# VHH binders against c4kar8, part 152

Target 1, 263 residues: c4kar8
Amino acid sequence: MAELSTPSPASPAPLDGGRGDELEKFTLRGARQILQLLQDLITHRGLITAHTGGGHSFMTAVLKVDEERGRVVLDPSPDPQANRRALAAPRLTCVTQLDGIRIQFPLVGLGEGQDKGRPALFAPLPAEMLRLQRREFYRLQVPLAHELSCLLKAEDLARKPVEVSARVIDIGAGGVAVVVPTGAAEFVIGGTLPACRLALPDGEPIELDLEVRNLNRQTQRNGTEQLRVGLRFAALPRAADTRIQRYIFKTERALNAKARGGL

## First folded at step 11 (VHH)

Design j46 (framework vhh_7n9e_1)
Fold by ESMFold2-Fast, scan of step 11:
Structure j46 (fold): chain B 263 residues (1-263), chain A 126 residues (1-126)
Amino acid sequence: as target 1 above (263 residues)
Amino acid sequence: DVQLVESGGGLVQAGGSLRLSCAASGFTFSSYAMYWGRQAPGKGREWVSGISGSGGSTAYASSVKGRFTISRDNAKNTLYLQMNNLKPEDTALYYCARIEYYETDSSGWTYEFDYWGQGTQVTVSS
């Protein structure tokens, strides 16, 4: 059965509902825009991390764009195993940065051959490229000393309501990322957590409805599992938005001051 | 190794129903939220529905809410999608998925590790 082949690698269109809709304004689908962006990556000698799935990736670069044949030519990895994984993958998820802006795009139908006598990887031009303005997706890493927390209203493994105090590891204009022990509560991407409380310095906790955007399970060296949960502010009141942005600004300013004082 | 095998797709008339199944192996099924996604020809993958490990919480895309029902049988390591009142625009390859995201740093770099099956084709005629 062809349906029983290996699990699919990372995708540029994840199962995240609302986040996918928000990314639409940053998605390039015009052929001319895509060609220009790929050419900019060549001009700036941009390094690309190509994810082949299963936690595997390799470093590559766009060597040239063949407009007539609708193909990109990529620099192969010096590691033959990485190239074998790439060729076997249903798709590559390519991630890079240009002038501080995150760029992500898929490549499907990867082949191997030679370009002017040198080994090369070939793929059809992507149908879309994601160009994220880093500022809109900026996340402040919360200093551990701040002990920032968010009280989450969720369900436990027995389907009973539970309140979990989660440590906030990063925060931005659109949401927070938190860490909880695996098993403390259950989450589902797209699910809503009502009436959660975000504890910021200098004031009462902010009551917010949060939408689950991503989950990442990690096993620590001691065998303890941690679950990282990305949460979007579903209905952010103006006063709460102002307080969050003020906290981000003050914390960035303080971190920059400490760095300069150390010099 | 994580394996996800979908079944139950087929050709159905508008207004009809189908039940999709996903057989999971290679991991502790009840410990993970599971998802259904779909991809129509020429379009990117679209999130359809999700269910928590115990089955206590579910989520649905607005386009399918009220028509589709996600469920799971943890004793059988099987995920289901009951699709009712199917529309021609529901025509797509339907995928079972286990999703993991990895955030690397404060610059907003995010790595995705998606475990998706090969899919089962649903075609709705009108």
Scores: ipSAE 0.431, ipTM 0.778, lowest interface PAE 2.2, mean pLDDT 79
Fold by OpenDDE, second read of step 12:
Parts: C-alpha cells; sequence; structure tokens
Structure j46 (fold): chain B 263 residues (1-263), chain A 126 residues (1-126)
C-alpha cells in the first residue's frame, strides 16, 4: 500500500509585489514635479500619442499648462472624429518619450474649447505621471563639477583588502559607472564589493553593496590608462534609493535648464 | 486694435422682439468664440449667450433659453443676438465680448474674455 504522498499544493507564487514597488519609484505624484514634466514636454515639443480606447489613438502635444485653473491644454487632432472619441472617452492614456525615457500619464475629464483663438482640448492636470526609466538604459552622465565619488572596497592581486576612491561618471537607478586607475584593484565580473560608500552632494555617503557587471579599459586623452567599472546596486536601502533618485532628478532638471539657456 | 461695436438696442414692449448686432474688427473674428452679456440697472454683469468661432456650438443662460438665438456671420465679422418674447426683466445694457478662453463639458461653459464693447441699451416696457 504505497502511500501516495499528495503533492503539497504549490504555495501561490508571491504576487510580484516587487513590480508594483518598482513602478512607484517611477511615478511622479508631486504637483511641482508633474508641472515641471509637463513644461518639459512643452519645451521639447514632445509628440504625445493619446489613446482613447478601443485601439484608437491620435497624435497630440501639450500646448500649455494652466496652473491657475489646474488644466493642461492639448493640441486637438486634425481629425474631428478622433477629437470626438477623445471627448467621449472616460480616460485618455497619454504616452510620450522625453530624452529616451518613456512617459505615461492619464487624463480624465477631457473637454474641448479654445485658447486665444486656437482650438484646444482641456483636461485637469494629471494626478500622476509615470516616468519609466528602463533600469537598463538610462544613466545620468554625472557633471564633472559634482565630483561624485564611490569608495570601493575591493581586493588586490594578492587578495588583500584595498579601498579605492573611484570617480562616478554615470549613475542610474540600477547602478553606477566609475573610473579607477589601472591596477588599483582586481575586479571580477559578477563579483560583489560589500559595504562601499557612494558620496552624494546632498548628505552623508550611502553605504551599499555593489556588483561588478562590466570592465572596460580606457585610454585617456593624456595617454593614461584607466579602468571603467560598471557596478550594479546589489543591495540598496529604500532611503538610499530615494536619495539617488532625487539626485538624478535634480541634476537632470538642472542640465535641461542649462541646455535651454536658462542658466 | 480690437474693436467691438454693439447696435440694435431700443425700447420695445413686452412680448416684442429685437435683433442686436456686434461689429468686430482688429482680429480674426472667425477664430474666436464670442458671447453676449448684459447688465441690468443695479445688478452685476451676467452671461447671456455664447457661440464658438465656427458657430457650431452655442450656449444660453437659463433665463433666455428658448427666447434668444445667438448667431454669427464670419464673412461680415458680425455677431448677432435675436431676442424674442422680450420681458421687462430683460431690460439691460447688452454688450458683446471676445472670448479669450473657453472650455465646454457636460456642466456647461467655462470662459474668460479679453475685449468687450460699449454696449447697446435694451429697454422692455410692461
Amino acid sequence: as target 1 above (263 residues)
Amino acid sequence: DVQLVESGGGLVQAGGSLRLSCAASGFTFSSYAMYWGRQAPGKGREWVSGISGSGGSTAYASSVKGRFTISRDNAKNTLYLQMNNLKPEDTALYYCARIEYYETDSSGWTYEFDYWGQGTQVTVSS
């Protein structure tokens, strides 16, 4: 009588609670942030695909942000039928890209009208805007003036612990690229560097674990060789993540303002 | 310079009719929505009727709905208000205005105006 061991019901795979948290990191809910992003769309004349549902969409652009009325002004479609669909839709899903970053935001309560003799569509300001930085692709080039650094805890060829102060050349939500002198330490792709310290301009260094993802030997213009090390954040506390994101956002904003001739 | 000049006002008996005109100049008339407003003695200004630039959309105050008709001739740069079945309570200075901003939804019209005329007096006797 072979006791048929009833296979224990596979515990439901934990709902990917991680994806929701990741999405929240990229969701702007602050009124000022939303306004700024909308203004950036105006400045860059970003084309927006507005989805009205049912597989229908039209091309639009943000023409104006009316802060006093709490409204966004959109360019209507040249197709009257598209505009009718937009006005009838309970929700407009707007999708665009700015600086290679996908932006998505909902508009609810769309109306038609005119602003200074120009036909326009109107909606309340979005309550949230999603800025999807694909972890993989967007890294902020760190301005040289910021002198961002990371203290790396590594090993030499003899496996002796060494500390190397590395300049951060780019930073993203998922990691940093740093430059170190050739021979300063031995790096192994896939290796973890524990208890490193990332120095941000806004406060105390952040302690974090880093994983080596890539190595690239570069020759500088002066003929000096340096090693570029791509590092992933292996363990990042939530507070540290917030600080990093804030730094990136602030820096991007400043760079964009400068590019527009404002600074 | 933007100019709006109203005409067609006068004295009329209750139940009578008047047609107001507003001659517009100094801007692309067809590109702007227009509205009629009125101000009765001792009262504030009130919105009476609005019309889109193309004339495709119109709106009316509840007090005049069914009695007044707003229209426009974009070729003549002229706004009109046909007023039928006039009542003593319609006595007011009627003025036309250019709408700088409007939006419409299920709740009605939200609008702002930037220019208005001097008005034409309408007096309805009992």
Scores: ipSAE 0.339, ipTM 0.691, lowest interface PAE 1.0, mean pLDDT 87

Design j47 (framework vhh_7n9e_1)
Fold by ESMFold2-Fast, scan of step 11:
Structure j47 (fold): chain B 263 residues (1-263), chain A 126 residues (1-126)
Amino acid sequence: as target 1 above (263 residues)
Amino acid sequence: DVQLVESGGGLVQAGGSLRLSCAASGFTFSSYDMYWGRQAPGKGREWVSGISGSGGSTAYASSVKGRFTISRDNAKNTLYLQMNNLKPEDTALYYCARIEYYEYDSSGYTYEFDYWGQGTQVTVSS
């Protein structure tokens, strides 16, 4: 009898996303810890991507925590359609980053109203929050001035090959997130994009295979919509990995130096 | 309220073919990307194939690429998987799935499947 799970050599990750016991050590369930983390998000004015299902999300923020009523108050989208999707959703999956640490939490029972005379969204306090304190979960937010791009080899709506220059918005050890121009290409989770070209500031573009892991039509705080695609490095040669890590490290240091007054 | 019902599995010889179907109800089918997964005896669940809501984009696991074809009929709320050149290693319970929420894993990106069917058994003999 085979007791051990033996994955197929060519098989992708399991469909359940590998959730469960492995994430339990990063799960906050204490009311005090949850309140403190939400307050930290308020203090640092952390932007939150709220996933409303069906590949849709909107950018929000925690405006306040109403501890007496056990509720969070969220900044609504300027796009009424995004707010309607959120209110109709059985659950919002909220994702943010604080000091390079990935934070995720569910919100259920979303309602709308006003806070201090301004439109607001309300939800009960989450019963749990994930705080992923691991280096491999770190994502560098790419400075706009770097104009970092990735040339994607994809398919258009007619399934014809197309090359798309996509702006890289974040990068980490395991992948990149990109913004794709509206209508330029179509993607599906699990799709493999071979021989894409990642342009870093120093040297030749890096040729690499990417796997589509996240697909999101995100309504920005100004009301505009962007197609954001999360791409995992399917196979990363050591030389490419070294160059990517050096770019991340160098950029982190430059951002830290700038925050300290650089000059 | 969301329901996914698979059918079309069975016993076939290596090199044979099967066509699986998944009947969807309780949601606007054309608005969701749909997926086929499988679970072999003694193994965890693995992703097999995906198709966008419009049917314009498809993806396949390396182990099945060129042998399997995913398709959908949005007017009939039905997802299909045409399986050709079947191998003993394809023996598994096959199920369809829908993605509703997205989260991050060790790569910084992942997905969550909210709804799964009960599955249809495919057995490939040598």
Scores: ipSAE 0.243, ipTM 0.633, lowest interface PAE 4.0, mean pLDDT 82

Design j48 (framework vhh_7n9e_1)
Fold by OpenDDE, second read of step 12:
Structure j48 (fold): chain B 263 residues (1-263), chain A 126 residues (1-126)
Amino acid sequence: as target 1 above (263 residues)
Amino acid sequence: DVQLVESGGGLVQAGGSLRLSCAASGFTFSSYAMYWGRQAPGKGREWVSGISGEGGSTAYASSVKGRFTISRDNAKNTLYLQMNNLKPEDTALYYCARIEYYEYDSSGYTYEFDYWGQGTQVTVSS
């Protein structure tokens, strides 16, 4: 009777050294963002795999976020040995998924005790949470009510500089899709649009360089032809990236809340 | 509203005894661990003793172990601290506290309190 060694859940492959810069785009460091994400985990009753090191892990969940005390409450393992390992570990690596997006966050300073008479694990709020969106697939559809726009610096047919105000249809960490009137400007795939301005609701427009990645002609319901332009962020300052990420996160949360019958 | 009211403090000679009481209201008393803390003049607050909601587990500071006994009557919503062989160093304002949770981490045992009483003064004269 061959003991089917249940394959030890492969230690999450070290997040491949994708250039430290790419991971930063997906890292939440804002206190409010972290709290919100933790609350979302509670709401969805998301199961968390907590890695204690040495190939050991246990299943847990966030039970409570104590904002006043700056702590998170976790469900302890039914295995006392797992809890001992967790407490002995210098760092707990928590991995979960919410809405198809992998979430990873560290917890340090783990303690055990009771919450309202029930056994619990406690830790300070994480300093950062990684929300890994597969670059290739996640673009936030911008609500029409947000009226997000991008001022494109392009050229006309005569190669004369023109400025075109374009509506942003979708936005992601890597770029935006915009709609422009047909004939407003000439675009070439692979071309760079320098010193464009992305308008976000939370402040001054962001100046950035954009690379044209795709062009699609679309006919509207009214029979008017529009050009959809897919644009990649060619150069994005860190502060701008943070603002974009914040906008995406906030908007996604609002949309999800609405979808659940909330606001 | 949650209320904690301490009583039983006073002046006592060294070697004497006192019994403190804490009357609790506004919550399910048996569902919460209860603690006694004290604050001496010019010192910070320190925990003296704790008891679990059902009274099955007790804890004491090393300074009072063997001299103090914590107990509770859940039917009366009352916490008690029997203090025997009192010393001048026991002079302090004694507080009753409700604890929502407690934890042990690498830094030691920590307590999170959500409610405190006004305290009762204990003075031990040499």
Scores: ipSAE 0.006, ipTM 0.239, lowest interface PAE 9.8, mean pLDDT 83
Fold by ESMFold2-Fast, scan of step 11:
Structure j48 (fold): chain B 263 residues (1-263), chain A 126 residues (1-126)
Amino acid sequence: as target 1 above (263 residues)
Amino acid sequence: DVQLVESGGGLVQAGGSLRLSCAASGFTFSSYAMYWGRQAPGKGREWVSGISGEGGSTAYASSVKGRFTISRDNAKNTLYLQMNNLKPEDTALYYCARIEYYEYDSSGYTYEFDYWGQGTQVTVSS
């Protein structure tokens, strides 16, 4: 007999298995709910990472929902090769965040054409959208003005130590996502990065161990490629946890106050 | 079209050894980290080991650390798993994988785009 136990910070989660049915309660299948969520992404000008397979993705956005034709209109990549990959792909996996909540949806049957005389990509409306409202999946998108960075202790191709200053793009209770130039260091899911330094605006860097959970190659809007690395906090001291949580809540409150304006 | 084909499984006694191979095609092999996973009957898929694109970094599940060694030959587009001191608990279908954008636990985002092979069966008798 085994009770469900929280895996140790050094033990990676199963690579696949019982996730599909666990996520069903977060899956939106109502046409009205899907349309409303897509419209919210348009209103907030949410950037979407569209995964085309083959280790490739590009940045896009929903430009319009064409309810009459049952289609979504997407901003094409400035990189023609990324658009060719997208059109050849059997499906796109679209991933974005809205108010720190993870949103994911598939698009199947991508085509190209024009909208208002400009190039556009079209796809049928998704039959489902995943919206992770669970607090454990909450990620604060780090404001660019904060210039939040993490100094990673990693290894190069010859297993020699290298230090990489990586920009933190999102942060949650359990970890951070960072971006690094392609080729800056070697990463592997399940690998550990000891004694990294997370620089928060409100004090001295926090020294912590990180575990690689996720790797994603992205083609940016300007056509350059970067590596996004998802990192889990390992053995996080209580004082460090408190500082990270304080930063998240303080930043969220400031963003909410700014959005309300005269309130 | 990404394709991964595993081989080298079989029946072996406890304490024995096997070497698994995975032939990869349809992508630039050296540009991607590669992984081995396994699935025992009636259980979910379990991560076993990983190796970075040029082989500079490796990682192992605690249950296999010190017994299994992952390696790759980028000139041959082939991934290997050397399994020593096999135990009955290692009995499973072993899969080669290229994992993209995967996060499972509460510390991350929940999406994946994985390429997995068909698997090769390893049976360890006591």
Scores: ipSAE 0.345, ipTM 0.754, lowest interface PAE 2.8, mean pLDDT 80

Design j49 (framework vhh_8fcz_2)
Fold by ESMFold2-Fast, scan of step 11:
Structure j49 (fold): chain B 263 residues (1-263), chain A 126 residues (1-126)
Amino acid sequence: as target 1 above (263 residues)
Amino acid sequence: QVQLVESGGGLVQPGGSLRLSCAASGFTFSSYAMNWVRQPPGKGLEWVSGISGSGGSTTYADSVEGRFTIIRDNDKKMVYLQMTSLKTEDTAVYYCARIEYYEYDSSGYTYEFDYEGQGTQVTVSS
């Protein structure tokens, strides 16, 4: 199916951590990234819905991160029963949003104590955090039959200009993901690829500037390495944006109609 | 077993210069883009600069563009950050990073490190 089947960033309902590959690219596991995200929640005073299981939850917030002790300090509920349930739970699933970005993370080993003379809850730093941005949340998986391609203007390993026809594997409002063989061209995060050409069905190729957002090196089952490159649309003209949005909408409707007909 | 070892940090006066070094091992160095990221005291992680595997393409955060230069020596498996015109706001722990996943949008940067070194401390004070 062409859609990521996940709740909106504003939804308090937790996502299933077992959804595997779909959410892997949105899962942060680096300790520095986790610390940064927790600090962003503190800075923006983000409210967190903490799910304790059995349909129970309470509102909390990150009060501080104690890097030396490797733990977070949380605001306890004014409801003593909610705090008792949280302390008895084997884990909390914490769900919040930060400026339209859905954030979800587990906490295990919750304890209670005091911070600067005030009641507080604390837990070890989470080993992982999920970060989903709503505008990048929906990615249309491009049907292979569409043979959607993007001609990239890049540099090869010898710093010579090269044009690489890359297969577009997904497309959204903000960009595309393409696959290229490892070594076909050089990419650097934040690098700009000027005057690339996106070939959509029904019309002339769209000339656009692309910015490298992500690089994911994947080893295929046959042992061949390929590079998945996430590319952001830079300064996209309205006419081009309209064509891309129409392609996404039309393709999604066609795929949804096919799926419903197949039921 | 990827290992990156940062060095070259220290105390420097505003307007001064400093060169950070990163020694890489455990992977095919020339096949990977390399990055410098920093964490100022009491602040979050900031991406500073990136360089492609060949060294042909470089990128810089707006705050350091024109003042910092990232270079690499693939024969020695080293990446460097040449810092000039240092400011007090450049005070941070600097990390050399091999990043395989990174998102950039108008809300800022999100990135995934393969590993985390202890970094090298740069202090700019008068």
Scores: ipSAE 0.000, ipTM 0.416, lowest interface PAE 10.2, mean pLDDT 78

Design j5 (framework vhh_8fcz_2)
Fold by ESMFold2-Fast, scan of step 11:
Structure j5 (fold): chain B 263 residues (1-263), chain A 125 residues (1-125)
Amino acid sequence: as target 1 above (263 residues)
Amino acid sequence: QVQLVESGGGLVQPGGSLRLSCAASGFTFSNYYMNWVRQPPGKGLEWVSGIYSDSSYTTYADSVEGRFTIIRDNDKKMVYLQMTSLKTEDTAVYYCAKEGDTLSEFSDTPYFDYEGQGTQVTVSS
């Protein structure tokens, strides 16, 4: 019962917008809890996707937490354009995952400087962090070795049907995120892609209808850009749902066992 | 509360030009990244263009780059979309959108908050 969360009586700097009652129980507002979670991200080498707006993001990480000055230090992008976009943005939306739990938080007032002679980005500590423990928010980061792909049925710029093989980078109960090759197809948020084929290990491809939910041009840690597409499962058959959940569970167990040396 | 009012749409021939306007109120306009998104008849939303809070950066969808220009006036709380060399494929309802700052279904990519009925752009010969 010690893990029952209740909303704080007051928050100094809440997240803006209509996040709803259901998200309040997953919102951390205690300074100690926020500091502990940020420290856990450092300890576990959590990679963070920092969204700068306009369908742009970059990969970063928390390098340290300066509790005395009330700020975080972030790893800058090797792409100076990505850093310029971040500094110009009114806020960053930071998204990461820790032990299968989705974590999201805003950073406002981003600045640049140096840490021990190295370029760094810094921001005040967030006033709130979301820690989403529900299965529907869980996203497995797909191991590169699995070579997981989804064959997308899309349209090109001339509205002609095309098939695009996209690499699956994460997968959850509600959908997948994929990397699409440059110029391969045109995507519209809210558009549907019928009869796509998700290739999982150990079986035939799963035929799925997918809805485009998100588009993002992400600057990778090596400075290159890629188009990431978030896709929602539409009308997922029970057998397909079972196979996807089995893949997620089996892969998570294997990753946990590998991290612990198999013992 | 938050209000975005789009205007400037209409019927135009291919190769023509239009300027769309968006009047914002109910939030600190100068703190938000602003976007234009569109919805063609019978299709989903398509992101068109974005502009950072201080106008230091503008971004465009590949389909409109070189033809459209996004501008903002923070003193007037306005966003504009200057459209040139219009094509039949540009036919859509255009919405002014504030970047969302709450969790979306796939919050590894922020969603857009958009309001009102938008402004209809029809490109037809």
Scores: ipSAE 0.012, ipTM 0.347, lowest interface PAE 8.8, mean pLDDT 79

Design j50 (framework vhh_7n9e_1)
Fold by ESMFold2-Fast, scan of step 11:
Structure j50 (fold): chain B 263 residues (1-263), chain A 126 residues (1-126)
Amino acid sequence: as target 1 above (263 residues)
Amino acid sequence: DVQLVESGGGLVQAGGSLRLSCAASGFTFSSYAMYWGRQAPGKGREWVSGISGSGGSTAYASSVKGRFTISRDNAKNTLYLQMNNLKPEDTALYYCARVEYYEYDSSGYEYEFDYWGQGTQVTVSS
């Protein structure tokens, strides 16, 4: 993979082609490796986006790993409908990040019950987990304290121009992911948003064109809905590229220093 | 019950034109981005074009940009694809898709489209 990007909307080819073979080397199948990775997600309080199919997902977390029974315990959604969709789904696709590394795994056979008197979701341990360690796939999770934003120039549902200040949740060499309230603007995969403004802490906002690569509706822990939008840098001036890389590098160093000190 | 019904395919010579239609029912049509995809013999499905709920934003695969035009009529719950200057490589079964939300991330995984119709066959002779 030569660059940190998502494939073109014109190419939603099945993964099981040549790319499937390339990702096999990043797939963990050892029981001990899987247990350790799940424990790492617990330790780092990693939030997981669980996709239930039909474009639906909810935010969850691994609460614990029950090694004796070979099960993971997940935090249920505050939205009862999201939990019903999850239980009805033949498979959940769970996506998260740990230290900028993409982690993805399936859960099959989801059930509900209680853990220590609190509602919980249960699933057998996954047989495999994908852990992408390539530099090209690195996305920095933006610390909430940085309050990084991108002013998007888009259209609302009535085709009127709208400017939306979107919170940047992750950033890489090829783009950013932002969150917006559901209904604040409309997006189409492959569409271009011209003259958006990315605000970094150390200077004037960067003006750039963004291409919509991904859309995901998420129900948050508090029951509100948000839209996660993946945006690719369509054209990036050298000075802007340098500023973005400097921000990523500096933030990585600060986060690594905190991780060594422990949360 | 969500239904999508494609029509308008047929046999045309290279350089010809066709207009495809997709009649949608069972959901609030104007609230969803709509898409056209296609599947050629012996190949997987590929994206062709997309349009936002209001019709204000459109997107096209590079292979069809400048030749195909996507549009919608929200009052009639109908999606269209105007195909001009058709080429033999455009030969495929064309599908109308509703995608509530779609994630195709840098890890190479993609999430399934919901509500593909039966499709309409387009055959372009040389």
Scores: ipSAE 0.356, ipTM 0.740, lowest interface PAE 2.5, mean pLDDT 81
Fold by OpenDDE, second read of step 12:
Structure j50 (fold): chain B 263 residues (1-263), chain A 126 residues (1-126)
Amino acid sequence: as target 1 above (263 residues)
Amino acid sequence: DVQLVESGGGLVQAGGSLRLSCAASGFTFSSYAMYWGRQAPGKGREWVSGISGSGGSTAYASSVKGRFTISRDNAKNTLYLQMNNLKPEDTALYYCARVEYYEYDSSGYEYEFDYWGQGTQVTVSS
């Protein structure tokens, strides 16, 4: 019985040198930007996977940013061996996610110590942070109460035209993400769905063409599978764009007001 | 309230010894690294020695290395500094401090403290 060696989680492939130009637009080098992003990680209690090399990693978090000293404070591993590896490593590769955006940054010159009576790891502030924002446009998470929907004109497996009513889960200036039952239609990345209808709460549905940009199968908590479809607005009339922007703005304002305890 | 009270200072001849004590209260003593500093007349404050919360790690200024020994009794909430082979240049007000922050890396130790005592005077006569 050959013990199937569980494939060691592939070290994140070195960002291939050839895509350097494409990554530059996602690389933060400004001190203020770096500090803000680190602060955001603190605020959101973002868990960070710190890679020490050799296929080893540990979970950490940014505990504090010391701007005066130019230091970042990390939560040490409960595993002393992981901490030793971290301290011995010439470089830590930190990987995390904030608001669905992958963040990667190096730390060099790690030290150990204590902050306010708590063990901590310390490093100089990173010189750069990579924020891989794949989305060109901000996406508003659509409140469930709004019941925003999109009628998709698609094809089934037999290439027969079908209409699918899809729930909109997020919306931005560039498109929508929708959820559909698995098997409701066949979607092809790069395919165009013509003459779809986006229903907004404030008026008549908007007719528009949609391009399929991504597909993601999701299992719900109840075990039901759904297909998340990312759709780009292929052709959006100016009036429709204005309505969408208005909806987003109004909804964001309402959500922010609620978050502040006003409603 | 955090309190640090130093004692054990005095007049001693060159080559003599003193043992300083720092009584700590108002916080979990064992959770904090502690620091001895000194201030000589007309000079700034200088670092003398540090010890980790557990007492497992110690550090010394080059000027006192081999002569001074820092220790702690966490059960008694007390920090100590044994000073041997005292020199006139060791004359200073010695104070203990709670370390809010310390870091160790390849370059050495960095310390920051948030509380310190009033100090005890050590005078070494030639």
Scores: ipSAE 0.294, ipTM 0.651, lowest interface PAE 1.2, mean pLDDT 87

